# Miniprotein binders against q9h3h3: the designs that were tried, part 159

Target 1, 235 residues: q9h3h3
Amino acid sequence: EDGFTAEHLAAEAMAADMDPWLVFDARTTPATELDAWLAKYPPSQVTRYGDPGSPNSEPVGWIAVYGQGYSPNSGDVQGLQAAWEALQTSGRPITPGTLRQLAITHHVLSGKWLMHLAPGFKLDHAWAGIARAVVEGQLQVAKVSPRAKEGGRQVICVYTDDFTDRLGVLEADSAIRAAGIKCLLTYKPDVYTYLGIYRANRWHLCPTLYESRFQLGGSARGSRVLDRANNVELT
Below, E stands for the ipSAE of ESMFold2; O stands for the ipSAE of OpenDDE; V2 stands for 0.75 times the mean of E and O plus 0.25 times the DockQ between their complexes.

## First folded at step 13 (miniprotein)

Design yD2 (at its last look DockQ between E and O 0.91; V2 from the best seeds 0.72)
Fold by ESMFold2-Fast, scan of step 15:
Structure yD2 (fold): chain B 235 residues (1-235), chain A 85 residues (1-85)
Amino acid sequence: as target 1 above (235 residues)
Amino acid sequence: SPEMIRWKIRMLLRFAELLLKRAEELFKEGSDPEEAKELLEFVQRLLRMAIELAEKLGNEDLLKRAQELIDRAQKLLEKLRELES
């Protein structure tokens, strides 16, 4: 929306990353325990700062599910940030291409599909579908925000290893659709997050690379994916 | 890494200052005091995170900046509480 709203949402995301997480880790926990865990921690009921009567007494930043093969690799974030500072000082143009080059050079390649849903049954159902896809191996890792005090929309993030791997990004979209998700999805590379580039940034960069819209019967994939940066339809 | 910790502290301080200024604007205009209070509580959380990282890093300048912002937020929160009578 406006500049303040974008910065406020970015601040909330950073704080959430640093607060404790509720994690179902399929690397160490049997898949048979997932349904009980989902029933215990529905995202519409887990509160951001802990409330009487909620499943949590303490603050929760994120509710996450790690797949059996999940191996976190954030790349060389320190090198990326140093190179970014040098780039800003150099006078060289700051464009999507130069950020992509920095991300590749420093192996900061992860990205995520985002979906925003109101608190309630549909959010909990969508999260359960995504969580099962992660545990079953169709997706690598996902997280969902807890319920905020004001009751605004919550976000589900589904991560992929490499935002430059178009096929991998599209495969994740397909798996999300197969899980029953029909809402708008947008894809953001983590390199933008590590550099503090959000919607209202000084360089007028769009941190969203891809957009996915559900299309019933119009596509074999069940969705229409647009490359936002190049304005090219991929499906 | 020290450089990553320094970057996180700078981002936290930038966000805290931006949100604190918004809370100050809401207070001056007599707008929603609950929104201002919630922003200030969040500002204090961001600044506590910044202080923890600054202490770990051993950076006195960043630590002092965070402490100054917390004091400023606390004073505004105190004024908001007085308005609720």
Scores: ipSAE 0.671, ipTM 0.907, lowest interface PAE 0.7, mean pLDDT 88
Fold by OpenDDE base, fold request of step 17:
Structure yD2 (fold): chain B 235 residues (1-235), chain A 85 residues (1-85)
Amino acid sequence: as target 1 above (235 residues)
Amino acid sequence: SPEMIRWKIRMLLRFAELLLKRAEELFKEGSDPEEAKELLEFVQRLLRMAIELAEKLGNEDLLKRAQELIDRAQKLLEKLRELES
């Protein structure tokens, strides 16, 4: 995938973030209502712009589920951005380690597992599994993109609080696998998004820190997780 | 915060400009007009978002830049419509 595609997807994600979300909040809504909500708003049928005949009449950026323990904290994103601009101006070398330190310093530590699925039953089923895991407290928060283009893939994002907490990242992978998800997963820290660092960027930074591949009969986690930065298998 | 809003506006404008250039290229290459139209509609959406934020911020320079990009997008859309008629 070229740099243009990456920026296009980033633009779509940014626009989606700014549009209304369909949210199931387990903090305020009984878990018993989840099934009805999932049936009402299946991701494969919810349309990005509220197309005629869709469950939504208005634009929807994301469909999301918040767990009972979910507390939104993005850290000091402004300070992060200022520091990043200053760093670029300084001419100092920029490495993945530099970004990690910036993220830590400004407490911008959130990250997400990403999976891309074609619209349809498999997507809706995957989402239902993830949503259940969130409501049951195995995961904290997840979102899925609505249907946008014919034949276009939809993305499910499963968040963790700290991309530097390797165990937490791996636990989320395990929970995703336990929910029956078998596709490829990639893990991306949000710090890269906040700084406008996408794939094929001019700094040659890779926003993907981890890759998870499903493994039959393998580890208790049911996946093999690769640290992309160090090219080391963690499981 | 104002700083965050400014960042968002700049990013929206950057994306809009990139996608607009792509739409212009598609048009020049004689690619599928529908693809160019869809891209331009998305560009307009990004720019409307940028305008709303710029108005909230009271930033006239960003408003002007957004308006210039909208005008370019609109001109290209008009050309595409003329070709379909």
Scores: ipSAE 0.680, ipTM 0.899, lowest interface PAE 0.6, mean pLDDT 91
Fold by ESMFold2, fold request of step 17:
Structure yD2 (fold): chain B 235 residues (1-235), chain A 85 residues (1-85)
Amino acid sequence: as target 1 above (235 residues)
Amino acid sequence: SPEMIRWKIRMLLRFAELLLKRAEELFKEGSDPEEAKELLEFVQRLLRMAIELAEKLGNEDLLKRAQELIDRAQKLLEKLRELES
């Protein structure tokens, strides 16, 4: 059940990846246009398949904002996938350490903070804050899912360059919290997505590397971040 | 790259087969035909994406696998539509 649900959600994400995206690209669009764009395409109103009455008439997979400094570098994904296949046939044990080494060896180091919110004002407000942080340069790139036909929670993804760079991951968490976001955040390295490894997988790997919880009276960053691989607090 | 396209096709086929098997289980149990229909409609969308990519790549084996799965999904969808009549 938990494994089927994770794979079903992954399938929906892959289908969304392949559909058109609504993109505000700060590299080519003036920052002064952001507020109008946000008002036109609130994630609670943009529909996955272009439902009647929505601002979009065609399917939308993701709504995204690219920062002015956004320079995509996914690394050697093909080499990573080939090495993964070889590892599976080698008889060697598959552990979190071997996944980490594959990611480092092939320079597939990006990852993302994830937050899940119900459709409505809170989601739109959170997205607007994240989008502004991206355009202002505190974050590099983010995306949010549109409203789906089935309904339910939507996801905001905030990317970072290097999951092994704990300071950079923590700085992204801090920028997210500065936008007023208080919900649970989970961090997943992209290596798991490129290898098709989801929760409840056959290797018992945990794709969530970090968790961030907002706590009143906490640090200057306003959050408490746990490294789930080592069960140690980073903040 | 061809390897990346091939990987996408394999993932689409993996997901489609998983969802199709769930829809087949729901049909066999006679429970929740609307969920089974929704799964099958999504399966067909995944497989159309896989077919398009397989044609672009010129990979006949992956194309045949996708076509076999979409045929299975269509047959089950027709059976579900007949039950509602």
Scores: ipSAE 0.761, ipTM 0.918, lowest interface PAE 0.6, mean pLDDT 89
ESMFold2, look of step 13: ipSAE 0.579; ipTM 0.871
ESMFold2 (binder alone), look of step 13: mean pLDDT 87; pTM 0.860
OpenDDE base, look of step 13: ipSAE 0.676; ipTM 0.895
ESMFold2, look of step 16: ipSAE 0.737; ipTM 0.917
ESMFold2 (binder alone), look of step 16: mean pLDDT 87; pTM 0.862
OpenDDE base, look of step 16: ipSAE 0.671; ipTM 0.894
ESMFold2, fold request of step 17: ipSAE 0.694, 0.665; ipTM 0.901, 0.893
ESMFold2 (binder alone), fold request of step 17: mean pLDDT 87, 87, 87; pTM 0.860, 0.861, 0.858
OpenDDE base, fold request of step 17: ipSAE 0.662, 0.670; ipTM 0.894, 0.896
ESMFold2, look of step 17: ipSAE 0.640; ipTM 0.893
ESMFold2 (binder alone), look of step 17: mean pLDDT 88; pTM 0.863
OpenDDE base, look of step 17: ipSAE 0.674; ipTM 0.895

Design yD3 (at its last fold request DockQ between E and O 0.68; V2 from the best seeds 0.67)
Fold by ESMFold2-Fast, scan of step 15:
Structure yD3 (fold): chain B 235 residues (1-235), chain A 85 residues (1-85)
Amino acid sequence: as target 1 above (235 residues)
Amino acid sequence: SPELIRWKIRMLLRFAELLLKRAEELFKEGTDPEEAKELLEFVQRLLRMAIQLAEKLGNEELLKRAEELIERAEELLRKLEELKK
């Protein structure tokens, strides 16, 4: 490819982040209002650019729920991006280790569990479960993409504050499973997102650090979690 | 901060120009007018964001650049729509 697809995806991500968000903020809104808000803004019906017949008349970049304890800390993203440009021009190898070190140095530690679902009842039901877990304090923050004009799957992102904190990542997975989610989950550090590194990239880096598969019975956990980078089963 | 806003404007302009050039290539080749139109609609959106930020920042150079690109995108979109006649 000529790199156009990666640039196009980066442009879309920037536009979504800059467009208005529909937010249920549990820091300032009573938990009792959540069910009405979820009914008003089901992600399968909220359109990316607004449409007659959708809940929104204006563009929506993301639909998000903030927990009571949510305290945003994106780290030094500007410093990270400057260091990334320097790294690319230095001739130094670009590896998972160098990205990890860059993220730590600039305190860009957040990451997210991702699930991709087709528009419809299952997506809306999954999002409602995640949103309730956030408002009840089992998860910190989550967001879901609106319905794209072209259709396709939508993504639910469930954030943790530190991708190097394995226990915290696993606790989030457990909470997602307890909310009734059974689909494949993949965990991506935000450092990869901020640098525009997606599945197919020129450095052949896998942006997925952890993978979670639902499993029935046996263990008390409800899922099998794999460390993709080291090929080690964590559960 | 003003520096962060300037950086965002420059990134929006860079993306808009890249996508606009792609739409221009598609138009020249005559291979996919619907894809070109969709790219141009997105380009216009990115440029409207850049214009809002440039106005807020008070940066006339960035504002002028964004306006030049949006006029270029609008002209190409007019040509694409004319082909439907």
Scores: ipSAE 0.657, ipTM 0.903, lowest interface PAE 0.8, mean pLDDT 87
Fold by OpenDDE base, fold request of step 17:
Structure yD3 (fold): chain B 235 residues (1-235), chain A 85 residues (1-85)
Amino acid sequence: as target 1 above (235 residues)
Amino acid sequence: SPELIRWKIRMLLRFAELLLKRAEELFKEGTDPEEAKELLEFVQRLLRMAIQLAEKLGNEELLKRAEELIERAEELLRKLEELKK
């Protein structure tokens, strides 16, 4: 992906964040209603701008499921941004370690596993599995992008509270795999998004920290997780 | 926070400017007017969001910048529509 594509996708994600969300909140809605909600709002049919004939008449940025233990905490994003601007002005070298330290200092520690799927049954099925895992408490929160007009791939994001907690990241991977997801997963900290650091950035920072590949008959986790920063297999 | 809102506005404007430039290039090439149109419509959406946030923040500078960009996008859209006729 070229730099333009990465920025375009980032713009779309930002715009989506600002539009209304379709949310199933397990904290306030009985789990027994999940199936009806999934049937009403299948991601492959929910349209980004509320196209005629879609389940939604209004724009939808994301379809999301909140688990019982979900607590939104973005940390000190303002302080993070200020520190980042100061760092850029200082001319000091910027490394993944620098960003990690900034994230820790400002408590901006959320991250997400990402999977990209074409619109259709496979996407809807994957989403249903993830949504169930969230409602059942195996995962905390997930979201999926609605269908865009161009029929492009949709993304499912599964969040973890702390990208520095390797165990937590791996546990989420395991839960995703247990939900029947077999595609490639990439893990990205939100700190990169908050700082506008995308693919092909001028600092040569890779926003992907982990990659998970499904393995048949492999370890109890059913996946091979690679630490991209260190080029080390964690499983 | 106001600072976060300012950041969002700046990012929206950055994205809008980038995408607008791309749309202009596509327009000049004349190869994909539909893609150019779609980009411009998205640019307008980004800029409308930026305008709303700028108004909320009371930031006249960012508002003005957003308005200038949206006018540019609208003009390009008009030109695209004229070429289809």
Scores: ipSAE 0.631, ipTM 0.886, lowest interface PAE 0.7, mean pLDDT 90
Fold by ESMFold2, fold request of step 17:
Structure yD3 (fold): chain B 235 residues (1-235), chain A 85 residues (1-85)
Amino acid sequence: as target 1 above (235 residues)
Amino acid sequence: SPELIRWKIRMLLRFAELLLKRAEELFKEGTDPEEAKELLEFVQRLLRMAIQLAEKLGNEELLKRAEELIERAEELLRKLEELKK
């Protein structure tokens, strides 16, 4: 059907989540070791399946950095998924508002800023800046995809605790910009990811809640953030 | 939790069957055998994950379903390789 691309993306995401991750965990690893770790595992060179000549010999789903204060809390994902199935059979409209309420009810509140970059120096430099911001405490958790066989764009995900906390989401955007990131950022609540709702989904939902565009001439490290659900500028 | 693992296996099987059906359509059309091969290789990865989880859980029903799907995928891969020869 019209939803095949979204289902294919969901399958790839599930496979990556289930494969091993390369993790720098600031809770157990001294911050002084970060630069060596970044040099050992640049995301443009870490391969999805352990190609010859890459720093990894085994599959890697994600490369991640956990901040000192990282405390995992995914919420009631199983309950969320069950309620989603029930909603689909209920005949009720499926809207961004319905998904927001479902996420709140099941305490699946996390979300992430996303940036898509081609493999190479710019990606590795951006990741290093984000990783340092996490270890220094300006951000809590980030991950980056490894290089695929075909060498397409890679994604950096910067997590926040609560997509309904607009101030917290904007503070994360500001910290990303302070790390020197100037590309387009899009924000996706984790509820969409857990339900397998990607771009071109069968429900015609837009998984992007916020967009952030770097702005020159205003604040030195500012950005313009748009609420896509309401078509309202937050900044 | 065992319930979450069972749900993951079912999702992997659903994805694998969807992708396998697309690869079977591409094979029947004969227009893009390289895309069909790429899909089947990914299907194999998904099913190996499902088999490993089903074995760990001791769920014979889900294991049998995964083995049936991987046999279909492997047969189609063999047909694609034979056609190239």
Scores: ipSAE 0.708, ipTM 0.915, lowest interface PAE 0.7, mean pLDDT 88
ESMFold2, look of step 13: ipSAE 0.663; ipTM 0.893
ESMFold2 (binder alone), look of step 13: mean pLDDT 86; pTM 0.833
OpenDDE base, look of step 13: ipSAE 0.629; ipTM 0.882
ESMFold2, look of step 16: ipSAE 0.661; ipTM 0.898
ESMFold2 (binder alone), look of step 16: mean pLDDT 86; pTM 0.834
OpenDDE base, look of step 16: ipSAE 0.624; ipTM 0.880
ESMFold2, fold request of step 17: ipSAE 0.629, 0.680; ipTM 0.893, 0.894
ESMFold2 (binder alone), fold request of step 17: mean pLDDT 85, 85, 85; pTM 0.831, 0.830, 0.831
OpenDDE base, fold request of step 17: ipSAE 0.623, 0.621; ipTM 0.883, 0.884

Design yD4 (at its last look DockQ between E and O 0.81; V2 from the best seeds 0.64)
Fold by OpenDDE base, look of step 13:
Order: sequence, then structure tokens, then C-alpha cells
Structure yD4 (fold): chain B 235 residues (1-235), chain A 85 residues (1-85)
Amino acid sequence: as target 1 above (235 residues)
Amino acid sequence: SPELIRWKIRMLLRFAEILLKRAEELFKEGTDPEEAKELLEFVLRLLRMAIRLAEKLGNEELLKRAEELIERAEELLRKLEELKK
């Protein structure tokens, strides 16, 4: 992906965040209603702008599931942004370590595993597995993009509370694999999004910290997780 | 927070400007007018969101910037529509 594509996708994601969401909240809705909700709003059929014949008549930015333990905490995003602006003007080198420290200082620590799937049964099945894992407490929160007009790949995002907690990140990967997901996963901290750092940025920062590949047989986790920053396998 | 809203507005405007420039390039290159049109429609959506937020904050500077970009986007859209006729 070139820089323009990355910025375009980021813009789409931001616009989606600001549009209405279809949400199943396990804190207020019985788990027994999940299957009916999934059947009503399969992500392959829910359309971004509420196309005729879709389950939604109005625009939908995301379809999301909140687990029982879900508590939204974005940290001090304002302080983070101010510090980032000051850092840019200082002329000091900007490294992944710098961003990690900024994130820690301002408690902006959320991150997400990302998977891209073509619209269809496989996507809907994958989403159902993830949604169930969230409702059952194996995962905290997940969302999936609705279908675009062009029929492009949809993205499922599975969040973790702390991208600096390697064990937590790996546990989420394991839960995703246990839900039957076999595709490539990438992990991105939200701090990069809040600072407008995308692929092919001028600082040459990689917003992807981890990559997970499915592995047949042997490992309890069912995946190989690569630390992209250090080029080291963690599993 | 007001600061978060300001950040959102600035980001929306930044994206809108980048994508608008791309739409202008597509137009000049004579590529598929529909692609340029779709991009412009998205730009306008971003800008409308920015305007709503700017109005909510009462930020005249950001509002003015959004309006300027809207005028530029609408002008390009008019040109595209004229080519389709």
C-alpha cells in the first residue's frame, strides 16, 4: 500500500467511526440474543450507506460487539497530540520507541488485531466466531466494517487494552485462532491512528507491531506471531 | 472534549484536502470520471462532517477552511458533470 492508499483508508475509517454503529452490547443484552442479532445483521449484507435491500436503511460505520468487561478508555489523547506536535517541532529523532513512550505517558495504550476478508459466508462465519468469543468473555470488544459498494474486503478489528502487554496481545491472538480464524492477522496500536501515522509515512514508522500466521498442528496457540519491530518470532 | 473535536476537524480537513488533490489529478489525467466523482462525494462527506463539528465548537477559522474546500470540491464536481453531458 502506498501512502495515498493508507491515508484514504484512514479517512474511510475515521468517517466510519463518526457514522452510526450497529452494536450488540453483552452488558445489557442477554447472550441468548446474539444468534438472532448475527442473523439480522450479517456483515456481508450490511451496507456502508444503507443500500436498497440491505438490512440497514441508514449508513452504518461499524458493526460491533461489546463484552461484559468492556470499558472504553482512550487515555489522554489530547495530551498525546500536544506532545506529538511539540516533538515534531523539536527536531528530535522520532522512533518507534518514542511513540511507545508517548503512548505510555499519556495512557493511550489500546491496539487491535486486524483481519481482512472478502464479503461472504466466510466473513460472516468468522465474525460470528469473534462475536461469540467476545460475548463469552474471551475477547473484550470487536468490530467489523460493513460491505462497501465495490465489494472490497471487509475488516474485523479485535481490540486489546494494552499494546505494550505482549502476553495480552498473544492471548487475544490465541482466542481469535480458537474461534476458527485462519487468515493473516496484523496488530496495530491506536496511538498511530491518533497521531496520523500510516504506512509510508515521512518518519518511516511501521504502524504494524505484530503479525500472526496460522500454523497447522503442534502449537497450543495455532499461530506464529512475529514481532515486526525486532523481526523476532514470539511463539 | 473540545480539543478532541478540534483534532477531528483538523484530521477531516487534512484528509479532505489530500483526497481532493487526488480527485483533481484524476480529472486532469482523463481517467474514469466516475472514480473521480466517487472520491469527490467522499470528500464532500468529510467536509460536511467537519463543518458540523466546527459549528458545534464555534470555530470560525476551521469553518472557513472547510467552506473553502467545499467550494473547490463542488467546482470540480460541476466540471465532471459537464463532461458527462
Scores: ipSAE 0.625, ipTM 0.881, lowest interface PAE 0.7, mean pLDDT 90
Fold by ESMFold2, look of step 13:
Structure yD4 (fold): chain B 235 residues (1-235), chain A 85 residues (1-85)
Amino acid sequence: as target 1 above (235 residues)
Amino acid sequence: SPELIRWKIRMLLRFAEILLKRAEELFKEGTDPEEAKELLEFVLRLLRMAIRLAEKLGNEELLKRAEELIERAEELLRKLEELKK
């Protein structure tokens, strides 16, 4: 592909954010209903646009599970965006440190672990494990993309409240691994999402803050996490 | 909030224009007419979302911008459909 692949993916993500979501909300729904809900809406069968024969008749942007402790708080996104515009016109350098400080100042601290899986049993099983971890309180909120028309890889996003809280990020990684997930995980702070900063951006910023690799061979810790910004292993 | 809705409209318009320019390049090259058509259909979906939000706000400037992009996208889609004949 050419240089527009990241922009196309971002546009599709935004369109999905704006379409209806299928949500299991543990704050208002008994945990005993989760398994039936998971069976009704496996992510490998829920279609993006409500294709004939799918469980959904209308478009679905995301399938999500909210834990009992989930409290939506995007922070001062409007102030963040205004400060970002001012920074760009100021002539000052744009660095990962500048973005981190902007996020802290405006309380836009959330972030997410990402995993990409092909449609099928592995995806549905991984999602079910994550959803159970959310409802049981080990994770706060997660979402998974529905099946696209082409059947390409789908994404599970597992959110954390504060990308600067390394303990909290590592606890979420551990909970993901305890749910049986062995694939590579990458962590992206939401500040990059709200500012529209992608991997092929003009500032050469890397939106991935952490990587998590499962320890093959049954180590008790379960994963090794690398801080990409400082090239330091956290585990 | 109204500010968040305006941000969404601006982002939709930005994405739509970027993808529309890509579709125009594909049309000029003549190598991927089906890809250009699919891209234009997605562009129109983004723009219809932007129009719904701009109408909700009563924002004439953003509505006009969305409508101008729709006209460009529909014109190119018509040209692609004529090519397939």
Scores: ipSAE 0.555, ipTM 0.878, lowest interface PAE 1.1, mean pLDDT 87
ESMFold2 (binder alone), look of step 13: mean pLDDT 86; pTM 0.844

Design yD5 (at its last look DockQ between E and O 0.63; V2 from the best seeds 0.61)
Fold by OpenDDE base, look of step 13:
Structure yD5 (fold): chain B 235 residues (1-235), chain A 85 residues (1-85)
Amino acid sequence: as target 1 above (235 residues)
Amino acid sequence: SPELIRWKIMMLLRFAEILLKRAEELFKEGSDPEEAKELLEFVQRLLRMAIRLAEKLGNEDLLKRAQELIDRAQKLLEKLRELES
């Protein structure tokens, strides 16, 4: 993907964030209602703009599930941005370590595992597994993109509170694998999104910190996780 | 928070400007008018969102910037429609 495509996708994601969400909140809704909710709003059928015949008549940005322990905290995004602008003006080298330090300083530490799946039963099944894991407390929060008009791949995002907590990131990977997900996973900190750092950026920063590949018959985790910044396997 | 709203507006405006420039380039290159049109419609959506947030925040400067960009997008859409007729 070229830089333009990455920016376009980021813009679409941001627009989706601002449109209405279909949310199952386990803090206020009994877990026993999850199956009915999943059946009502299968991601493969929910459309981005509320197409005729879809479960939704209005635009939907995301379908999301909040766990009982979910607490939204974005940190000091404004301070982060100001510091980022100052850093760019200074001409100092910008590294993944620099961004990590900025994120820590401003408490912008959220990140997410991403998986891309074609619309259909496999996507809906994967989402159901993730949603159940969230409601059961194995994961904190997840969202999935609705179906686009072009029928492109949909994305499931599974969040962690701290991308600097390697154990927490790995635990989320394990929970995703335990839910039956076998596809490639990539982990991206939200700080990169807040700073507008996408693929093919001028600083040559990779917004993907970790990659998880499913492993048959392997370790108890069922995956191999690669630290892309250091090119080291963590598992 | 007001700060988060401001951030959202700024990002929307940034994306809108980038995508608008791309649409202008596509138009100049004689690319598929439909691609440029779809891009411009998305730009307008982003800008309408920015306008709503700017109004909520009471930020006249951001509102003005958003309005200028949406006017540019509209002018380009009109040019595209004229070519299709």
Scores: ipSAE 0.625, ipTM 0.880, lowest interface PAE 0.7, mean pLDDT 90
Fold by ESMFold2, look of step 13:
Structure yD5 (fold): chain B 235 residues (1-235), chain A 85 residues (1-85)
Amino acid sequence: as target 1 above (235 residues)
Amino acid sequence: SPELIRWKIMMLLRFAEILLKRAEELFKEGSDPEEAKELLEFVQRLLRMAIRLAEKLGNEDLLKRAQELIDRAQKLLEKLRELES
């Protein structure tokens, strides 16, 4: 993480989105093939650029699993981006509330739970659990970054279709915990991604909407979830 | 859509120029030549993406802008590689 700027991170994210992805698509591939696919492409060994000795010979931007119910709909991203530019020149305040309203107006409602893990067995095991949950229908879509050239932590993203649906976001957190995930989770609406708003952005916005921490003996869900905007524990 | 493709090209060009300027600063400071080379290789990847999209649109102005930046990045890469020899 050291030495990266917000611009560098945004550029890397855009490049990864545009490079080829390795996809297990449950809509077209039998579930019985999942374990072999996971063994062939562990995220700790799939390299971003197809390094010698890795299972991939070409660049890989993301490794993804699509569930049976996956139906991609990014919403009106073009209109969102235009409205965002107009807002910046309007003199109106730029706040989490105005971002939320832009996202609702343009139907850019998806978001994702994020977890960051070092390369190795723990990452590969976590990914396998998430991928199985997607194929089994408890989650709809997930992706994991490949191993970077110089290493560092990788990210698993678990998508939800509506960040304004708190119950749906909490249900996804619960399904992630049921898959055996115990690390910190953070939730980021896709509106921030489409507008290029990352940490250290010039508006001092915090793109993280929720945090989830594993907690034994807590609620039935096994996690403690904080709403970062309002400092409210949702549990 | 054509509008979305155009905005992607504009973002790729913006990022490429920012990162290219950072690599140029690293070169002038004489610090971390491996980091500068890695940045320039990444800049070239971004610009090849921009070139492919500009060709898809048939947008000659954006194509020319991408070509100018990739040439600038290549010249700096050549300078860095010559210093290693």
Scores: ipSAE 0.573, ipTM 0.876, lowest interface PAE 1.1, mean pLDDT 87
ESMFold2 (binder alone), look of step 13: mean pLDDT 88; pTM 0.865

